# VH-VL binders against Protein STK_02290: the designs that were tried, part 18

Target 1, 225 residues: Protein STK_02290, of Sulfurisphaera tokodaii (q976g0)
Amino acid sequence: QEQLVAVNELNENLGKVLIKIARDSIANKLGILKINLEDYLSSLNDPILNKKGLAFVTLETYYGNSTSLRGCIGYVEAVAPLKEIVSKAAIAAAFSDPRFPPLSKGEFDNIIIEVTVLTKPQEIDVENRWELPKKIKVGEDGLIVEYGILYSGLLLPQVPMEYCWDEETFLAETCIKAGLEPDCWLNNKVKIKKFQGIIFREEKPKSEKILIIKPSEVKCKKEEI
Key: E = the ipSAE of ESMFold2; O = the ipSAE of OpenDDE; V2 = 0.75 times the mean of E and O plus 0.25 times the DockQ between their complexes.

## First folded at step 5 (VH-VL)

Design k07 (from a16 with heavy chain S57R T101K F105W W106L; framework fv_acimtamig; at its last look DockQ between E and O 0.66; V2 from the best seeds 0.00; counts 0 for: pae E 4.4 > 2)
Fold by OpenDDE, look of step 5:
Structure k07 (fold): chain C 225 residues (1-225), chain A 126 residues (1-126), chain B 106 residues (1-106)
Amino acid sequence: as target 1 above (225 residues)
Amino acid sequence: QVQLVQSGAEVKKPGESLKVSCKASGYTFTSYYMHWVRQAPGQGLEWMGIINPSGGRTSYAQKFQGRVTMTRDTSTSTVYMELSSLRSEDTAVYYCARAEKYYDWLSGYLNYFDYWGQGTLVTVSS
Amino acid sequence: SYVLTQPSSVSVAPGQTATISCGGHNIGSKSVHWYQQRPGQSPVLVIYQDNKRPSGIPERFSGSNSGNTATLTISGTQAMDEADYYCQVWDSSTVVFGGGTKLTVL
């Protein structure tokens, strides 16, 4: 992962474009929109959109006074330009999330799209693994836990906020996400990375107004993942 | 259209090494993981290992640890699999298979093989 | 190691429904994928994530997964469906294939 998009390179305008990419990608797959997706993406010449990046796309069903998760997919490696990552993640979130059936045309107008752009993950190095929680800040940092290529888990910065986790719990849960024991972060052979993120979210389904949300602003739901 | 074109059949002797290539086209090469799977004559599919899009990370099945090496060349969109210290039991058709890793919020990695190479027959005999 | 168990063979008459099982401990908690392999050909993905069909795969192919058994169902089986079928999962440590099932269309 090199030359990734930095959070400070993004603004509201780019956020709107990212949301639009996600929305249009899903619409095109549904047949609501009929475009050549590759040509559309290629036509976007903003240098930032063409930098490699990490992103998650979250879909939520909108009920007016509440929302529910409808899909969430991302890439764990920056393998393509940000514009492409968001497009692919959006399509995957809509049609390839194993927890949900493929999104129907009837649902499309009632979906809120959220795009989380991640910074370049950085390995956390400590002499004593027990000091790792001190190097992490809930509400700012996301975590990646890696042990080989097959054991890998990622949790976004807003996740510990949503469930009111402390740093140690956050580490443990990320270990679990990686398919490892909760105390895997004490193993110096396990790689721990942190990153930050910026969240762009539709205020309402298909709204022109895009919200920029900091992970620290996310409220605790006291629910289980 | 996505294509995975593998190198031709090979005949090897015990103790030698094989190296099979898989040239990819029709998609963004650096966006997908590549797996190797083999199939002995009349037998089932056996997973050998995985290499990430950058080529910097690999993981091999325990059975092949110490004998298998997977590499990839971005400039030629080619993935390689080398297997050393060949035995008669290594006689098989070797496949490269493309896989995209999505990260599911709850379940973690989602990995399936959507495209396969045509296979490379390697015969190991004295 | 995680093991997937398939019947060695299944036979059906044309037009009948073929059912191929894939057994695994708590396999319902995993995402199961299915591959078709015709004689002398490479495997082809026919079902992914338990019950989803790739583009180009006929609607007569379907999948389910619950408990300890995943199932591939082929309704209105045709001669061209004669092939070996493999189930596959991603276990935390490895990719695991079933032993394969030979489907014969009588």
Scores: ipSAE 0.030, ipTM 0.667, lowest interface PAE 4.0, mean pLDDT 91
Fold by ESMFold2, look of step 5:
Structure k07 (fold): chain C 225 residues (1-225), chain A 126 residues (1-126), chain B 106 residues (1-106)
Amino acid sequence: as target 1 above (225 residues)
Amino acid sequence: QVQLVQSGAEVKKPGESLKVSCKASGYTFTSYYMHWVRQAPGQGLEWMGIINPSGGRTSYAQKFQGRVTMTRDTSTSTVYMELSSLRSEDTAVYYCARAEKYYDWLSGYLNYFDYWGQGTLVTVSS
Amino acid sequence: SYVLTQPSSVSVAPGQTATISCGGHNIGSKSVHWYQQRPGQSPVLVIYQDNKRPSGIPERFSGSNSGNTATLTISGTQAMDEADYYCQVWDSSTVVFGGGTKLTVL
């Protein structure tokens, strides 16, 4: 628990390594890069990569002027070193996302890889559940709604920024994501957890240059009046 | 590589308890869910429950609530399933089965079993 | 409680195409997984997430899922495909298996 990766330990160089782990793991699965994946991961001795962590790997198809989702799988429980989490999540995003067929060799050079590293989710404890919106910071926090083992809903910190949601709407939408009523966060048996994240993203397919994106930097667009 | 090795066959009498072990190797034990599934002679597969080895949290099929207990020992990478108050219809092959912990953005957790133990025959005979 | 229905048996001649159905209310909205179990052996995953094959599973195994029916299809059926086949879904925190289908290759 106490050996979790902290966001302040992650820099551009570590972000590049995480993206490389993701890309090499997919390439290995495709037969493009012929390595022993276990030996590869074992060779990564940076102590931060060996801390337990949570991450999502997002794949997007690159169209030059735009991108579209191609896979997004992650771990919401810190059960293994960050390097292993990213490797497994990358493979799953490419081959085991039920929304998409397995990634083909022909697609490999035309995807952008994004790694989002999450902090350990912490339960928000309040005396009055109506105070929950005040404990949440849109632009900083992601949310998890739990009710039962697999009634977890998760929304990443950038999501409410993209949609210009306020905190109460963010809670409601996370409840909906968990398969619950929008007001589920008022139910004392529903656990609300928050976490933070940082995004490392290839600028272009296979590019050496990466982008580091904090959720607070994501612009929202208000609707017309 | 990935192996799930279960304890040997058992013969039990009604009213006794059984405890089957499932030792995992070749992967990070806490990175996967473990399930228990049983199969009575000539019958289909029946899900009994799930354990999360990293915290020991469990959920059981309603049919087995109050009779089944699943535990784990992370130091030996072993999951245990105990079924109490046995009766003849509990005669079955008991399987442990591994499932990924992946969280899919849209569909949630993936719940298919990629590896199965060899099975443990438990005969409840009076 | 959610129920999956499979035929008890399906017979096919060698080289022909076998289809095994798995019926369930609105099963098309769920991810369906298929397992092969040869006599005396543990189940083996042959199709996951409706239509995906694990490594080592021949291309003659395929799957589909829409409406109220998921289907496992085995083209060019061989004697080694003779086994019991189970469909499986996750429903409301419960794993549900179909009753199983015995595939006989005559």
Scores: ipSAE 0.208, ipTM 0.708, lowest interface PAE 4.4, mean pLDDT 88
ESMFold2 (binder alone), look of step 5: mean pLDDT 93; pTM 0.953

Design q01 (framework fv_flanvotumab; at its last look DockQ between E and O 0.62; V2 from the best seeds 0.00; counts 0 for: pae E 3.3 > 2)
Fold by ESMFold2, look of step 5:
Structure q01 (fold): chain C 225 residues (1-225), chain A 119 residues (1-119), chain B 108 residues (1-108)
Amino acid sequence: as target 1 above (225 residues)
Amino acid sequence: QVQLVQSGSELKKPGASVKISCKASGYTFTSYGMNWVRQAPGQGLESMGWINTNTGRPTYAQGFTGRFVFSMDTSVSTAYLQISSLKAEDTAIYYCAREWELLYGMDVWGQGTLVTVSS
Amino acid sequence: EIVLTQSPATLSLSPGERATLSCRASQSVDDYLAWYQQKPGQAPRLLIYDASNRATGIPARFSGSGSGTDFTLTISSLEPEDFAVYYCQQYDNWPPLTFGQGTKLEIK
């Protein structure tokens, strides 16, 4: 069977292609780039782009010295090739994130696109739930919390780095993201999964130069006192 | 190191067929798309389309959707261009050229195959 | 289909001179533009990709610039081996990928 994309297979060149897929998919939806999207995706040749994959696309509005979130949608079930997942996530982040109105043509040249590729989430197996913090590495792991079909939450591996969280806080905050109590991770009916990711990000809107960010390299922002 | 070597020139009569080969070496054949480019005598370069070497899916430019067939054999890292029902206007040099995801241009070209259709 | 119009059709210069070759797209192709050199009897050779990046092994005297619809290939000081035909090519709006009609750079 087809393998999932491993994050260690992805290099700077593939990161540039993933960002281009995201940007071209949005441009096509806006009518800026007139291509047949199915033909575009079918033309992508590299076997790694054709493996099943998991990804998030994050859009941020660029203010020169700062950015703000503009959309962020991802797919955590590996149901399609990575190239298609990135395309769908980009379109969804731009037009179907319920927190924001659809992206306008006027905004298109003023956003930064970020693609985060994920490893397959793996359930953390412990005999004693109090050992879960010991099985999680802040700076490497992202977390998924699941309880039945109604409650799920995901935090990307860079999030605890940005907020200077320890492992227990990371678990608690992921529970809260899932709509559960902060201590939900102690409940044996709650599934805790971990995954890793690599981040490809435009340096500036539409820039050829991209940044490759490992979560371990993300530094804590000073908290406002 | 990276190289595309095409089959030799062909002299054909109108109505015949020709199959040009393009053998790749020095890289992973299925990682790069393979383009076909035509150059009629004394004229410029014209893209005919390409084949996705990972899936085998061809894409043809307008004007090349009928008598032209792209194919490949990954076991020998070779792409093929077949032209059927040859016409005098098919007289040209045919190049294969690889590209990676339309990001870095066509960085490696074959030496070209002259097809002459006469008499 | 995007049409790429190169100018001039022929440019006659001497070794040591600066050459400036233009390529204009009928609509924006952002930075997705390549330049190729073709000498008589030879296959094309990639010079510049993404409007301004030199391909591997291309001498520093070759530079590309421009974005959107107007692009320029500059050869800062011509060498005898630089006299050839030059093509631009866009890969932003495809299929089809399109080439310009070429500029012949000839020795005066």
Scores: ipSAE 0.438, ipTM 0.772, lowest interface PAE 3.3, mean pLDDT 90
Fold by OpenDDE, look of step 5:
Structure q01 (fold): chain C 225 residues (1-225), chain A 119 residues (1-119), chain B 108 residues (1-108)
Amino acid sequence: as target 1 above (225 residues)
Amino acid sequence: QVQLVQSGSELKKPGASVKISCKASGYTFTSYGMNWVRQAPGQGLESMGWINTNTGRPTYAQGFTGRFVFSMDTSVSTAYLQISSLKAEDTAIYYCAREWELLYGMDVWGQGTLVTVSS
Amino acid sequence: EIVLTQSPATLSLSPGERATLSCRASQSVDDYLAWYQQKPGQAPRLLIYDASNRATGIPARFSGSGSGTDFTLTISSLEPEDFAVYYCQQYDNWPPLTFGQGTKLEIK
């Protein structure tokens, strides 16, 4: 299929399936499940799951009243069906996030899985780079900063909401994520892309209840550092 | 209306073959997997496997390999079950039932096809 | 293979009574469990999916509960047409999908 999955094509049912794909993929890698992953994914017939898509999978360790990041990996190139992207991202988030050691079997039952499906990123074009913040909406847009092939950084739409950032801070932090200076977005040689997303999240680890979260609904977590 | 309509009852000799059809209507045939379920006389339901109506790939449950073949024709929204080298123990009602992805179970069933194998 | 065990094998009740049917899985199937009703000479009919959701057109007297390994189908007040065989089925482990052996609900 030529068109990428659109956010409005997704619903709670598909969200639940995406969460299941992620969890089963991780479980299979851990050896908790023993399935042929390729056959498993190929069995999914819904046209939306078979459209090319972009997604992030975020894992969080659940502590009852709080959570902590345990892994996060995504793919921003629409090179495979959404179902495959989610599976791949889930496995990568669990076992290949350089910030964390590989997930252990003992942790599996205590992680919350979050799947963020992304729209196709689009470059933001402005004549004056100082106008960039006006082209970005916190609570809606995720950002990608690119400078050549060596520097790239992506922040999901919910991130600035979590940290209570404004648009300019969001740009600066994305620059930092890309390994660049905070004011890199003022450089017209730096490419700035925006995208939107929808979030599907387990309410609790392995929960039957799947939450659909709009980035704008994410609450600011004031952490006193 | 969403429905599955199966072919009529069959009476066969041992060693013969039978092909059961399951015609879907009222929905997009290729968006739902098609399961086959066997029920021997006085027995419970047995999953035989399923066919991916999008790719055409069949998956057979253990015990239903070899003599059992799932196929489909998307042009007429029909799934088929072929049983070769029929045995007396193949006497049963065979059902087709659609399934959506990993959810909802089998929400639409055919009326079933009785296959009787007798010498 | 996940094995589903239903109990009791036979349940004898009268119209108006409450029926409670059990389905136990050999390992967790989360909420990926369905209940089916089969009347004599008819194809099975989906009653409950995802352990607790009523399928379209299913009367409110039918309810499902449970998660993990223990599931229950409840008929709050039996109607004459409710006497049938009931099967549970798991679709968490793919493949194979498996059915319970069934519970026969018969009139006392």
Scores: ipSAE 0.327, ipTM 0.746, lowest interface PAE 2.4, mean pLDDT 93
ESMFold2 (binder alone), look of step 5: mean pLDDT 91; pTM 0.935

## First folded at step 6 (VH-VL; framework fv_acimtamig)

Design m01 (from a16 with heavy chain T101K W106L; at its last look DockQ between E and O 0.69; V2 from the best seeds 0.00; counts 0 for: pae O 3.2 > 2)
Fold by OpenDDE, look of step 6:
Structure m01 (fold): chain C 225 residues (1-225), chain A 126 residues (1-126), chain B 106 residues (1-106)
Amino acid sequence: as target 1 above (225 residues)
Amino acid sequence: QVQLVQSGAEVKKPGESLKVSCKASGYTFTSYYMHWVRQAPGQGLEWMGIINPSGGSTSYAQKFQGRVTMTRDTSTSTVYMELSSLRSEDTAVYYCARAEKYYDFLSGYLNYFDYWGQGTLVTVSS
Amino acid sequence: SYVLTQPSSVSVAPGQTATISCGGHNIGSKSVHWYQQRPGQSPVLVIYQDNKRPSGIPERFSGSNSGNTATLTISGTQAMDEADYYCQVWDSSTVVFGGGTKLTVL
């Protein structure tokens, strides 16, 4: 996971491209577009898009004055160029999120696409595990909890904001996400990593206008995961 | 087209080691996890372990801890599984299976085996 | 350890509907995958994430998952559907397979 895409390497233009990649990938899978996805992705020659990266794609159903989650999938390891990650994540978000049925053609024009690009995760090292909450900033940091290859959990920076969590709760919930006990972060054998993210979001479905959102700007909706 | 081609059948003696290869083609090798699953004659499927796309991380079933080693070679798009201290009970068909690993918001990691190798029969007999 | 329980065998007449169950504690909260294995062949994914079909799998294959039981349903069963079927989940960092069900088409 070296030389990952950095947040400062991204701009509004690249954000638009990432959104487009996501939308086109979904459209192609639906049969709305008929393209060779590999050729399409290969044609994108921006060096940043070709760097390995981490990303989540979130789909929301648009109701005009409100939205609802329709899918959210990401890659927690930088196993491919950012452009490929976004494409794959978008397809997975649309058709492989277990919480939702596969996206239908009828829904496509009414979804908002959000792409979150993650910074390189950094392990948080502390002498005293009780100090971990002090090393985390809600509204800025996302978390990864790892205990082996199969005990891993990731929560995006905007998640604790959405659910009004403090740092300790954020750690606990990330532990739960990893399939571990809520206090797993006190175990020095468990790796705790933090990262930041940049969020690109369509203003409305298929909008050319892309919003850049900071996790700290996300409002608490007082819902439980 | 995605293909997983495994090495040929082997006959081993107790105490020896086996090493099965799985050559992948038709997709981006470094983007997928690989699993190993075995099946004793007339028995069900038994999971052995997983190796991540980079080959830097593995996880093995408890039953095989200390006895199994999984590796991968990116240059040849090949994954290997080595099992040492073979016993008669290790007689089985060994499969490599590709799995895409992605993360959903609430459920965590999602994994299933979308492609399988043809299997490698390993017979352990004195 | 988490255990998946399948019937050892199920028989169905051609054209009839076959149902294979996979029992597990609160399995409805998990994603269940199903594999078909014909004699002498490798397993083939037929259902993933409870009820989704991979490309190339006939529509007669369907899945459901709720409570403590996941179910693979094969409508209009054909001779070619005769095989062993395995359910699979992830639990506590382990892949768990059911014991398998032999489906016989009479």
Scores: ipSAE 0.028, ipTM 0.663, lowest interface PAE 3.2, mean pLDDT 91
Fold by ESMFold2, look of step 6:
Structure m01 (fold): chain C 225 residues (1-225), chain A 126 residues (1-126), chain B 106 residues (1-106)
Amino acid sequence: as target 1 above (225 residues)
Amino acid sequence: QVQLVQSGAEVKKPGESLKVSCKASGYTFTSYYMHWVRQAPGQGLEWMGIINPSGGSTSYAQKFQGRVTMTRDTSTSTVYMELSSLRSEDTAVYYCARAEKYYDFLSGYLNYFDYWGQGTLVTVSS
Amino acid sequence: SYVLTQPSSVSVAPGQTATISCGGHNIGSKSVHWYQQRPGQSPVLVIYQDNKRPSGIPERFSGSNSGNTATLTISGTQAMDEADYYCQVWDSSTVVFGGGTKLTVL
């Protein structure tokens, strides 16, 4: 029987467990933690962790006063228990993000791990496509644009907050991410889906203390590059 | 251990259809995409299409649109590829190949083929 | 549509370094994957995402990708490396393979 994790079932303690799953999975692949990963995950019997779920794992290099992206991979199709999704996404973010080389042992103690758990993406159904911006809430919704199985683009809920975009700009930029024209969201053959997320993040590398972040709390970028 | 085991070689006549199976084991079947790639004798690799085993959605290379159908059975972890209206130029080895479903922000869902089936030789002769 | 160009064959002496090119317009902006196909066998992934090596692939296999050319490099070439090699990218909505390169070890 298929059961899907609801974001509101996740508390701070479960967020800590999800981050530990991610960190231990990476440590195991690096040879730092010598375990049978399948047995480790099977030992996690919390009913919520065993529900199917969707998540992204983000790795950032820690510089004390700042961080930089080091990998970000996720699953937006609820095909396996949340604990397995987080483990696989963590490993992929560390070793299979095409923007970065595989994570080294030397980097392991200087990264911050962030787990974003998603709601099931819902197709936005409108009679008039011009109404789509009204169905989207910047600061709450992430977007997926799909045209067939091979054209897709995804932007997380925090992205339009970081760039101070309005809803129409958010739609246009997600179209561009999918490899389509900025106005693709007006095309009736293009699917627009929305989802929400909750973010669990290490305060410092390997810290026991975590932060719970709502996308609505993300502020526009203010630093000079 | 991941394995993709395909059905055996076939000999067909022009105008017939072929249907090749690919049974997956050693992983969660619905967590990966499956592709079909063929190779004519002495020739290179030619992509035919992709199926998402979770929902059964498909996308086909333009050359095969209208002749190819890909399906799956999640209860047996098996993907099928059917090619209709066979011609002699359809003589080839047909491979299933697996790809990860994870989303990355550079390529989206577009990943490499990490495991391949053993191949199925289909000969179309008069 | 997008085209990948490979030389038809490359010959090297044992112990020498083999290089196999894969040409494409602005291929440096794409992730390039490489497959080895020994006679009578299925393709096997040897390099993914330009320069990453799957578990079990010998360290003598490496890759690079910049500008209009991706390159598979095999150092210390052995007789067992004699095979066909294919590059592959995803371009828009389709999978594109190079024509293949037959590596012969003299």
Scores: ipSAE 0.572, ipTM 0.836, lowest interface PAE 1.9, mean pLDDT 90
ESMFold2 (binder alone), look of step 6: mean pLDDT 93; pTM 0.953

